# VH-VL binders against Endoplasmic reticulum disulfide reductase DNAJC10 (DNAJC10): the designs that were tried, part 23

Target 1, 103 residues: Endoplasmic reticulum disulfide reductase DNAJC10 (DNAJC10), of Homo sapiens (Human) (q8ixb1r130to232)
Amino acid sequence: EIITLERREFDAAVNSGELWFVNFYSPGCSHCHDLAPTWRDFAKEVDGLLRIGAVNCGDDRMLCRMKGVNSYPSLFIFRSGMAPVKYHGDRSKESLVSFAMQH
Key: E = the ipSAE of ESMFold2; O = the ipSAE of OpenDDE; V2 = 0.75 times the mean of E and O plus 0.25 times the DockQ between their complexes.

## First folded at step 16 (VH-VL; framework fv_mogamulizumab)

Design b2 (from b1 with heavy chain S30R; at its last look DockQ between E and O 0.76; V2 from the best seeds 0.00; counts 0 for: pae E 3.9 > 2)
Fold by OpenDDE, look of step 16:
Structure b2 (fold): chain C 103 residues (1-103), chain A 123 residues (1-123), chain B 112 residues (1-112)
Amino acid sequence: as target 1 above (103 residues)
Amino acid sequence: EVQLVESGGDLVQPGRSLRLSCAASGFTFRYYYMSWVRQAPGKGLEWVATISGSGGSTYYADSVKGRFTISRDNAKNSLYLQMNSLRVEDTALYYCAREGSDYEYWDDAFDIWGQGTLVTVSS
Amino acid sequence: DVLMTQSPLSLPVTPGEPASISCRSSQSLLHSNGYNYLYWYLQKPGQSPQLLIYLGSNRASGVPDRFSGSGSGTDFTLKISRVEAEDVGVYYCMQALEYPYTFGQGTKVEIK
């Protein structure tokens, strides 16, 4: 499942010891809309292997900015004790799965 | 056509209240942060307040905190500014402005502005 | 609050000549995400403000290429390569790095 993360629980979630792949999106972003179905399918495929998150920057864009987001959508891998890793690859389910499995 | 139309400006005495409205059309209103920016006669621009798309987050200039309330009705594509305890220094043309979030990089920019509605506070 | 300071406040120009407006911020507008949260607006006489430049150096849609924004950190510049009559108005810089958003005083560009 895709878990919506808000400011108050974000840090606790990504530092929980589990691997998180988080989609930072804006509702008014056309590219975010394009990615949404793929992200849902991706989340289903990797269910139980890692945690899938989403941050609505339209609700809290300052949170997104604090996390280094400078465009939408932005996809980051989070693991406790490690620096976040931004995803720059193709926005296909296969590419997302491949990237996630490398971490 | 993307458009913002302000209304509600009036002449009022200090201490009175006034409610401004902004009607939005031509875009998906709920997806955008909206703001009020004012301009005193012959003066520069001053940011007043901002509200997130869902309305869950609001931000205010110190000069209006505790007196002004920004709100929105996404079902009516409308933005509001409730102005209480008005002061003479609140006299200004009040612009409704959209913060662009439809583009990848500039969701903090005021890309659409209304024509403004004039608020005059005078004793 | 972030203080925005423009110079000059008045800029008479001859058509066809270049123009340059400076905007300084009291603190760096360069975020760790790599962007400068500095915006330029133009308010033509009797009109509402319109966006010219976003994030320091990007022209908004419909803005002629004679307009350019540059700078980083605390010092920014708006340049008009060849001023036209339609460029008359008041130019404002604005920071959106943090609340409250703050504008410069404005620079009034007029034809000599």
Scores: ipSAE 0.662, ipTM 0.905, lowest interface PAE 0.9, mean pLDDT 94
Fold by ESMFold2, look of step 16:
Structure b2 (fold): chain C 103 residues (1-103), chain A 123 residues (1-123), chain B 112 residues (1-112)
Amino acid sequence: as target 1 above (103 residues)
Amino acid sequence: EVQLVESGGDLVQPGRSLRLSCAASGFTFRYYYMSWVRQAPGKGLEWVATISGSGGSTYYADSVKGRFTISRDNAKNSLYLQMNSLRVEDTALYYCAREGSDYEYWDDAFDIWGQGTLVTVSS
Amino acid sequence: DVLMTQSPLSLPVTPGEPASISCRSSQSLLHSNGYNYLYWYLQKPGQSPQLLIYLGSNRASGVPDRFSGSGSGTDFTLKISRVEAEDVGVYYCMQALEYPYTFGQGTKVEIK
């Protein structure tokens, strides 16, 4: 339900016409580790409503840089034909759900 | 303590192969991009190769592409450089370097360096 | 490849005087994400390089306040406000905007 996206697959997935909420993370980032349980619970709650992805920037730093990631974790909504929308709120499940429903 | 220790440098003839090792300690090795940087005697620094934390992505300087292979063994906290078809211009002190930091921010800096291991290619 | 050009290549100094090292890149190091991917290293005699400045202007941990980095795009400067004897060595700038990562030629700072 949480789909790991690599460079080869990334653009096709986020341009598929489906709404994607993507977690850009680094394995060296403590805040990324703190987010992981909440991200999983969030993904369960919105299952079937939007696609939930993750990008391991430890595997492809340049993909993350190219997508406008400037710190970890970075959470973005992707909509085909639109600029990505960065999530700036707190990292609670409730706030993530609220943000996802707005977009 | 954070430490990188290179080994495997030697005097070899052109066309031969050599494998360098770098032992890492004091940090969670698998989290970090690792690099080799070299310095020819009396010369400046030259980036050689980089490998991602998982080992899934590798990058090489044009001067070594096709001849050198960077790899890592995260279970052994070890970084490697396999150097094939060595040339006289590969003569250098080879440094192991960590890319990034312990912080949550993304950082491409070489923040930790080893002492280097000397490779001399001469007939 | 991004070419990195330092000047001067040799910089004799007297302790207590300021010093300034220039680094110019062949293309802008300012990424659309707002960061300049420019780094400064010092290699003291007989030692491995050490990081001084990351992302153009940020001092690495343990680096004294007398070191500062400035500039954006293609022109960057490292300043030492008052040189101390332990500051001698070779200073390198490096870009990490794109592979291959490239260094400047180095600036040798030594006591007059």
Scores: ipSAE 0.219, ipTM 0.760, lowest interface PAE 3.9, mean pLDDT 88
ESMFold2 (binder alone), look of step 16: mean pLDDT 92; pTM 0.946

Design b3 (from b1 with heavy chain D107E; at its last look DockQ between E and O 0.65; V2 from the best seeds 0.00; counts 0 for: pae E 3.9 > 2)
Fold by OpenDDE, look of step 16:
Structure b3 (fold): chain C 103 residues (1-103), chain A 123 residues (1-123), chain B 112 residues (1-112)
Amino acid sequence: as target 1 above (103 residues)
Amino acid sequence: EVQLVESGGDLVQPGRSLRLSCAASGFTFSYYYMSWVRQAPGKGLEWVATISGSGGSTYYADSVKGRFTISRDNAKNSLYLQMNSLRVEDTALYYCAREGSDYEYWEDAFDIWGQGTLVTVSS
Amino acid sequence: DVLMTQSPLSLPVTPGEPASISCRSSQSLLHSNGYNYLYWYLQKPGQSPQLLIYLGSNRASGVPDRFSGSGSGTDFTLKISRVEAEDVGVYYCMQALEYPYTFGQGTKVEIK
């Protein structure tokens, strides 16, 4: 369901031709903890429709910085050949699903 | 109370080894990058090494690469610095410092510092 | 390595007067994510360093509002609107844009 992405596999994954929705998080981030249950439920809801990823910026914050992350959590849509799209909406399952289905 | 306490500083001869420890308390240790920063007597601050929360990533100053090893034991809330092949220029007060990992602003800032432990390398 | 250059290195000040410290980097510290990875620290006599400013212009918790950080790219400034006796110490700027982290030489602020 939720695929943890590391630096060495990130680009290959998001350029695979599949749609990816990726959560960039940090373990020490309270808002990340708040989002975690919702993200899990969201991942289950959209299973098979798109790929759900997670990047632990606590393990590799430079990767997150390179991807334009400037706060936690940061949620981005990735599709091969397109610029990433940052999600700015409500962090509810329904809103996440709606956003994902638009892409 | 958030606290960092360094130990292990000593007087040693060049070429010897020494291991510094830093005991952390008052916060979830594994959530934070930790670093060592040193200060030679009467000199400025010099970054030495950094380790990620999980310990999976380490970074070193060129001056200590191949000689120093930063590590951590999250179960013991402890940070370590193994110093091998010590040189006179390694003489310094060694600070343990926490790098913040809050929501947006603190990920690279040394927001908590210990009192330091003195390492003296002399013939 | 990113070279950090502070000026002046020594700054005698009269209590109640303003103070200004410059920090220049050999390359831009402004990341594409919009942040300047520049930090200011104060080391008071006989004490450990303490964080004053993060990401160029944000005051750390507990830091009086007489302290302010400004600048972007390669030029940064720390200002103290009215210097107090407790502000004596050595101020350091530091970049954390890339490894290795590098500090300025430090600026020693003293009361005249």
Scores: ipSAE 0.677, ipTM 0.910, lowest interface PAE 0.9, mean pLDDT 94
Fold by ESMFold2, look of step 16:
Structure b3 (fold): chain C 103 residues (1-103), chain A 123 residues (1-123), chain B 112 residues (1-112)
Amino acid sequence: as target 1 above (103 residues)
Amino acid sequence: EVQLVESGGDLVQPGRSLRLSCAASGFTFSYYYMSWVRQAPGKGLEWVATISGSGGSTYYADSVKGRFTISRDNAKNSLYLQMNSLRVEDTALYYCAREGSDYEYWEDAFDIWGQGTLVTVSS
Amino acid sequence: DVLMTQSPLSLPVTPGEPASISCRSSQSLLHSNGYNYLYWYLQKPGQSPQLLIYLGSNRASGVPDRFSGSGSGTDFTLKISRVEAEDVGVYYCMQALEYPYTFGQGTKVEIK
């Protein structure tokens, strides 16, 4: 399940003690649209292992700026008490799963 | 051709209300943050309000909070500014502006501007 | 609020000569994401503003290469390498690091 995170709840969610993998996207972004089906399939595959989130930066650009997002899409792992870790791999489901399992 | 056309400016007395409209054409309106920027006669530019592409987020200058409401109708490609409790200091040319030249990278640049609609608040 | 201060406020120029406008902010505009949230606009007489420079140093589409932006943090400069008659108007810097977005006072560029 992909959980849409809004400003009011973002910090509480990612600091809840659960591991979060979050997709920061823009609705007009072609690369974001290309990722969307893979992100959904990835979320199904890791269901129950970690929390999968999405942030619509077209709805709250300042939230994304505060979290260090400088282009779309940007994919980050959040762990309570640790700095966020940006995903730099290709955008295949297999690579996303591999990265998530390392953390 | 990308265009923004403002309308609804008028001469009104203090304490009255006015609604500005901005008609957008030539681009996918819902992808872009939209803003109102004003310029008092002979003065500089002042940001007034911004609304996200979906309309889910709005932001206001302190001088207009609680009095002005920015909104949009993406089906009509239209941006609005409802101005209540108008004051003399709200007298200005009001510009409609689009934010960003590339919706895949976040830029807060006003890359397209309308011609403005004049609001005069005077007794 | 971030205060934006331009200098000079009036800049008489001779066509063919360079021009330079300074913009200083009351706090750093350099975000941890690596971008300076500083923008330059030109408002020609009787016209709407037009974007010249975004994110400190990038020229907007269709802007001639005689315009350049530089600087980082709190100090920014717009340069026109060779002023042309059509460059007259009021130049504004703007910060968009945080709301409220704020403009400098403007620099009026005029032909001598």
Scores: ipSAE 0.227, ipTM 0.763, lowest interface PAE 3.9, mean pLDDT 88
ESMFold2 (binder alone), look of step 16: mean pLDDT 92; pTM 0.944

Design b4 (from b1 with heavy chain Y103W; at its last look DockQ between E and O 0.74; V2 from the best seeds 0.00; counts 0 for: pae E 3.5 > 2)
Fold by ESMFold2, look of step 16:
Structure b4 (fold): chain C 103 residues (1-103), chain A 123 residues (1-123), chain B 112 residues (1-112)
Amino acid sequence: as target 1 above (103 residues)
Amino acid sequence: EVQLVESGGDLVQPGRSLRLSCAASGFTFSYYYMSWVRQAPGKGLEWVATISGSGGSTYYADSVKGRFTISRDNAKNSLYLQMNSLRVEDTALYYCAREGSDWEYWDDAFDIWGQGTLVTVSS
Amino acid sequence: DVLMTQSPLSLPVTPGEPASISCRSSQSLLHSNGYNYLYWYLQKPGQSPQLLIYLGSNRASGVPDRFSGSGSGTDFTLKISRVEAEDVGVYYCMQALEYPYTFGQGTKVEIK
């Protein structure tokens, strides 16, 4: 299940002690639209292993700016007490699963 | 064709109200922050108000806080500005503007502007 | 509020020659994400403003390459390498680092 994270929830969720993989996206971004089906399929495959989130930067641009998002989409792993880890790989489901499993 | 068309400007007396509308077409309206920017006759540009794509966040210039309300109806592809307690200094051409986004860039640029609607406040 | 100051406010130009407009902000527009939140617009006579430059130095779609933006932090410059008659109008800089968004006073560019 993909959890939409808004400003109120974001810091509490990613600092909860659970592992989060978060998609920072913009609704006007073509690459974000291209990723969406893959992200949904990925979320189903890893259900129960980690938490899957999404942030709509079109709704709160300043949240994304303060989290260091420089381009769309940006995919990050969050774990409490550790620096966020940005995903730099291709956007296939197989690569996303591989990255998530090693973290 | 991306298009913004303002309407509702009029000549009114101080203390009265007006409601401006902006009709959007040619793009997915709900994806974009929208703004009102005004220009007094012979003067420069002044930002007035901004609303997020969902309508959940609004921002106002100090000169209009408490008097103006920005809103949107995403089902009608329409942006609004309710202007209450109008003053002579509110006299201006009012533009609606789209805040652009590029797929790989952060930006808050006004990339599409309407032609404006004139509001004149005088006795 | 971030104060934006343009100079000159009036700029007579000769077609074919370069032109330069300065914009200074009262505080740095460079965000820790690496972008300068500085924008340039042109308002031709009788028209709506149009975007020329975004994020300090990037040309908007359809803007001729004779326009360039440069600078960082508090000092920014718009250059026209070879002025054309169609370039007349009022040029505005704007910051969008924080609300309220603020514009410079405008620079009126006219043919001599």
Scores: ipSAE 0.257, ipTM 0.771, lowest interface PAE 3.5, mean pLDDT 88
Fold by OpenDDE, look of step 16:
Structure b4 (fold): chain C 103 residues (1-103), chain A 123 residues (1-123), chain B 112 residues (1-112)
Amino acid sequence: as target 1 above (103 residues)
Amino acid sequence: EVQLVESGGDLVQPGRSLRLSCAASGFTFSYYYMSWVRQAPGKGLEWVATISGSGGSTYYADSVKGRFTISRDNAKNSLYLQMNSLRVEDTALYYCAREGSDWEYWDDAFDIWGQGTLVTVSS
Amino acid sequence: DVLMTQSPLSLPVTPGEPASISCRSSQSLLHSNGYNYLYWYLQKPGQSPQLLIYLGSNRASGVPDRFSGSGSGTDFTLKISRVEAEDVGVYYCMQALEYPYTFGQGTKVEIK
């Protein structure tokens, strides 16, 4: 359901033609911990509709920086041929689903 | 109390090896990038190496690439610097430093420093 | 490598007077994510360095408000509104935009 993306596979994944919603997180981030259960539930809810990804910035900080991350967690929508869209809404499952379905 | 304590500094001849250690306490060690920064006597600061929290990513200054290896043991809350083929210009006080973050901002600042351990390379 | 250039290298100051240190980078430290990856450190005599400013303009925890960081891109400034005796030491700017991390030469602040 939730696919962990690393540097070598990130671009290929998000440019695969599928819609990706990616959570950029850090292990020490309290807000990331708060979001984690919601993200899991969200991933289950939208399974098969889009791809759900996660990037551990604690493993590769520079990858996250390259992707424009400047805080944790950061949630982005990726679609081939389009600029990434950062999510700024409520971190509730309902809001996440609503946002995802709009893209 | 957050603390870093370096050890292992010594007087050695050129070409020898030395291993520095840094003991961390007071925080979740594995969550943080850790670095070594050195300072030659009477000189400025020089970044040496950085390692990610998991240890999966390492970065080195060109001056030490191929000779130094940064590593960590998260179970022991310890950071290491294996220094091989030491040169006179490697003489310095070696600081262990935590790359801190408030987890709200993207921050690479060295927010915690140890007291340093002195490495002297001399013929 | 990104070259960091500080000026002046020596700064004698009178207590109570303001002080200003310049730091210039050979390339912009402003990332597309909106942050300037510029940091200021103070190393007091006989002590380890300590963080003063992160990301160009943010004071670290415990740092007095007489310290302020400003600037963007390639030109940065650390200011002390009213220098105190305890502010004596060597100040370093550092970029962490890319590896290798690089420091300025350091600015030695002393009391006249």
Scores: ipSAE 0.806, ipTM 0.936, lowest interface PAE 0.6, mean pLDDT 95
ESMFold2 (binder alone), look of step 16: mean pLDDT 92; pTM 0.945

Design b5 (from a6 with heavy chain F106W; at its last look DockQ between E and O 0.78; V2 from the best seeds 0.00; counts 0 for: pae E 3.2 > 2)
Fold by OpenDDE, look of step 16:
Structure b5 (fold): chain C 103 residues (1-103), chain A 123 residues (1-123), chain B 112 residues (1-112)
Amino acid sequence: as target 1 above (103 residues)
Amino acid sequence: EVQLVESGGDLVQPGRSLRLSCAASGFTFSYYYMSWVRQAPGKGLEWVATISGSGGSTYYADSVKGRFTISRDNAKNSLYLQMNSLRVEDTALYYCAREGYDYEYWDDAFDIWGQGTLVTVSS
Amino acid sequence: DVLMTQSPLSLPVTPGEPASISCRSSQSLLHSNGYNYLYWYLQKPGQSPQLLIYLGSNRASGVPDRFSGSGSGTDFTLKISRVEAEDVGVYYCMQALEYPYTFGQGTKVEIK
C-alpha cells in the first residue's frame, strides 16, 4: 500500500494522473519514527482513494532536497500538472485523511 | 562518546593500492552519511567521497573517480576507502567525517572528524 | 564545480579586536528550500577541523557566541566579535549545495 519511491521512478509516479501523498523521511529521524505507525494506518484507510508514497531521504537526500524538503518528516501532496502542496497540519490519522480528501 | 578513528595510512609507491578504515563509535552509524576529506601537507581541505547511510548512494571528487571506492560495513560500524592507482598528488592526511544529522539543519555538515591517517605516495 | 573564494588568506589580529572573513561562491548557495548550504570550519594548529557554522548563520553546539555567520546567495561572512588566543587557526568555508563539495582556500588567523 505504501510505495517506496526512488529517484528514477518518482516523477513518473507523481505525474501518472493519480493523487499522491508522499512522506519524505529519514531513518535516524525520531519524529519520522513517531509518524511511521500513523502513516501506515493512514495508508490503509485511504487505500484505493489515492496513492501513498514514501521516500527514504537517508538513501538519496539530494532527491529530497530537489523536491523542496528541508526537514524530516515532510509530507507533500502531488497531482499531475499542479504544484506540490506541503502538509503542515497535525500528524494524526484523522488530520491526514481530512487533508487528503480535500485534494 | 562520539568518535571516529582512521587507520591504514602508509607510505606507498605510485600505482599501488591502499585501503583506509574508519571505526565509528558512540552513535547509530547507519543513520549518517559518511565522508572522506583529505588535506595535503601544508594545504587546504579537499572533499574526496561521500556515502549514504545505507550505502546505496556514493559520490566522488573528479580527482579520484575510477580509482577510489568508498564503502561501509554498518554491522561493523566501519567506513572504508579503497584507493587504487595511487598518485603522488594523493599524498595527504585523510580524515573520516560524519555528516551531521539533526533532522533539519546540518545533515550536510561535517560535525565529527577523526584524527586522520597519513597517506604518502612517493617514488 | 562551485568555486569558493576566501579573503583575506592571512589575517593577523590583536586579542580583543574583531575579525571578519569573507567567503564568495561562484554561484548562489541559496536553495529553493530557503537554506544557504554554506558551512564554516576551524582547524586549530595540530588538530582536526571542527564545525563552527552550519547553513550560513547557525552556530554549532559548543561554539561561543562571539562567532557569527551571515550572508546569503554568493556572499558570506564569518565574524569574531572579540578575538581570543584560542581562535588561532585556519578557517574554511565550504559549500554543500551540490557535489563536489568544495572548500575555500582557508584563512589563517594569527595573533599579532
Scores: ipSAE 0.733, ipTM 0.922, lowest interface PAE 0.8, mean pLDDT 95
Fold by ESMFold2, look of step 16:
Structure b5 (fold): chain C 103 residues (1-103), chain A 123 residues (1-123), chain B 112 residues (1-112)
Amino acid sequence: as target 1 above (103 residues)
Amino acid sequence: EVQLVESGGDLVQPGRSLRLSCAASGFTFSYYYMSWVRQAPGKGLEWVATISGSGGSTYYADSVKGRFTISRDNAKNSLYLQMNSLRVEDTALYYCAREGYDYEYWDDAFDIWGQGTLVTVSS
Amino acid sequence: DVLMTQSPLSLPVTPGEPASISCRSSQSLLHSNGYNYLYWYLQKPGQSPQLLIYLGSNRASGVPDRFSGSGSGTDFTLKISRVEAEDVGVYYCMQALEYPYTFGQGTKVEIK
């Protein structure tokens, strides 16, 4: 499932030792709306393999800024002890799955 | 058309309270951070307070912290500023401002301003 | 707090000539995400402020191309390539890197 991450829980979750793929979005962003169905389908396809998160930057943009977000949507892999890895590919489900499998 | 209209400014004595309102129209109000910015007569701009789109996050200038409360009612497309324990130095034209501009990239600029409502605090 | 300092505070200009306004911050406005959180506003006489430049150098919609922003870190400049009569007013820089958001003192631009 897609876990909504807020400031209180973000650092604890992504530092828990689990692999997280997180969608940083804004509710006013048209590209974010375009991604939403694909992100949901992706989350179903990888359910149980890694943790899928979302951060609403419209509610806490300073959290997003602190995590290096410079545009919406921004998609990052987080794992404890490693620098976050930004996804730079197209936003198809197939490309998201391929990226997740590599990292 | 995108529009912000402030109201509630008045002449009041020090120590009194006042509530400002800002009516928003022409955009999806809940998507945007909203702010109050003030300008004392003949002076520059001073940021007062900011509230997130959902209302979950609020931020205040030190000069008003503990005295002013920013809030919003997204069902009514309205922003509010509750001003308690008013001081002479709170005398200013108070602007309602939308924080946005390129919300696909970023949303920090005051891209839409109201015309302001005047608050005068004097004995 | 991030202190914003503008110079000059008063700028008499001749129509048709260039003008330049400086803004300096007490700490770098360049975030690790690559953006400078520096904004320019114009307040024309009797009007509300209007956005001119966002994120250091990006022109807001409807702003004429004679306006440009440049700089990075702590030193920023607003330039008007050919001043027109409608450009008079008070120009403010603002930082939005961190709360409290802070403005410069303003630069009053007048036709001399």
Scores: ipSAE 0.344, ipTM 0.817, lowest interface PAE 3.2, mean pLDDT 89
ESMFold2 (binder alone), look of step 16: mean pLDDT 92; pTM 0.945

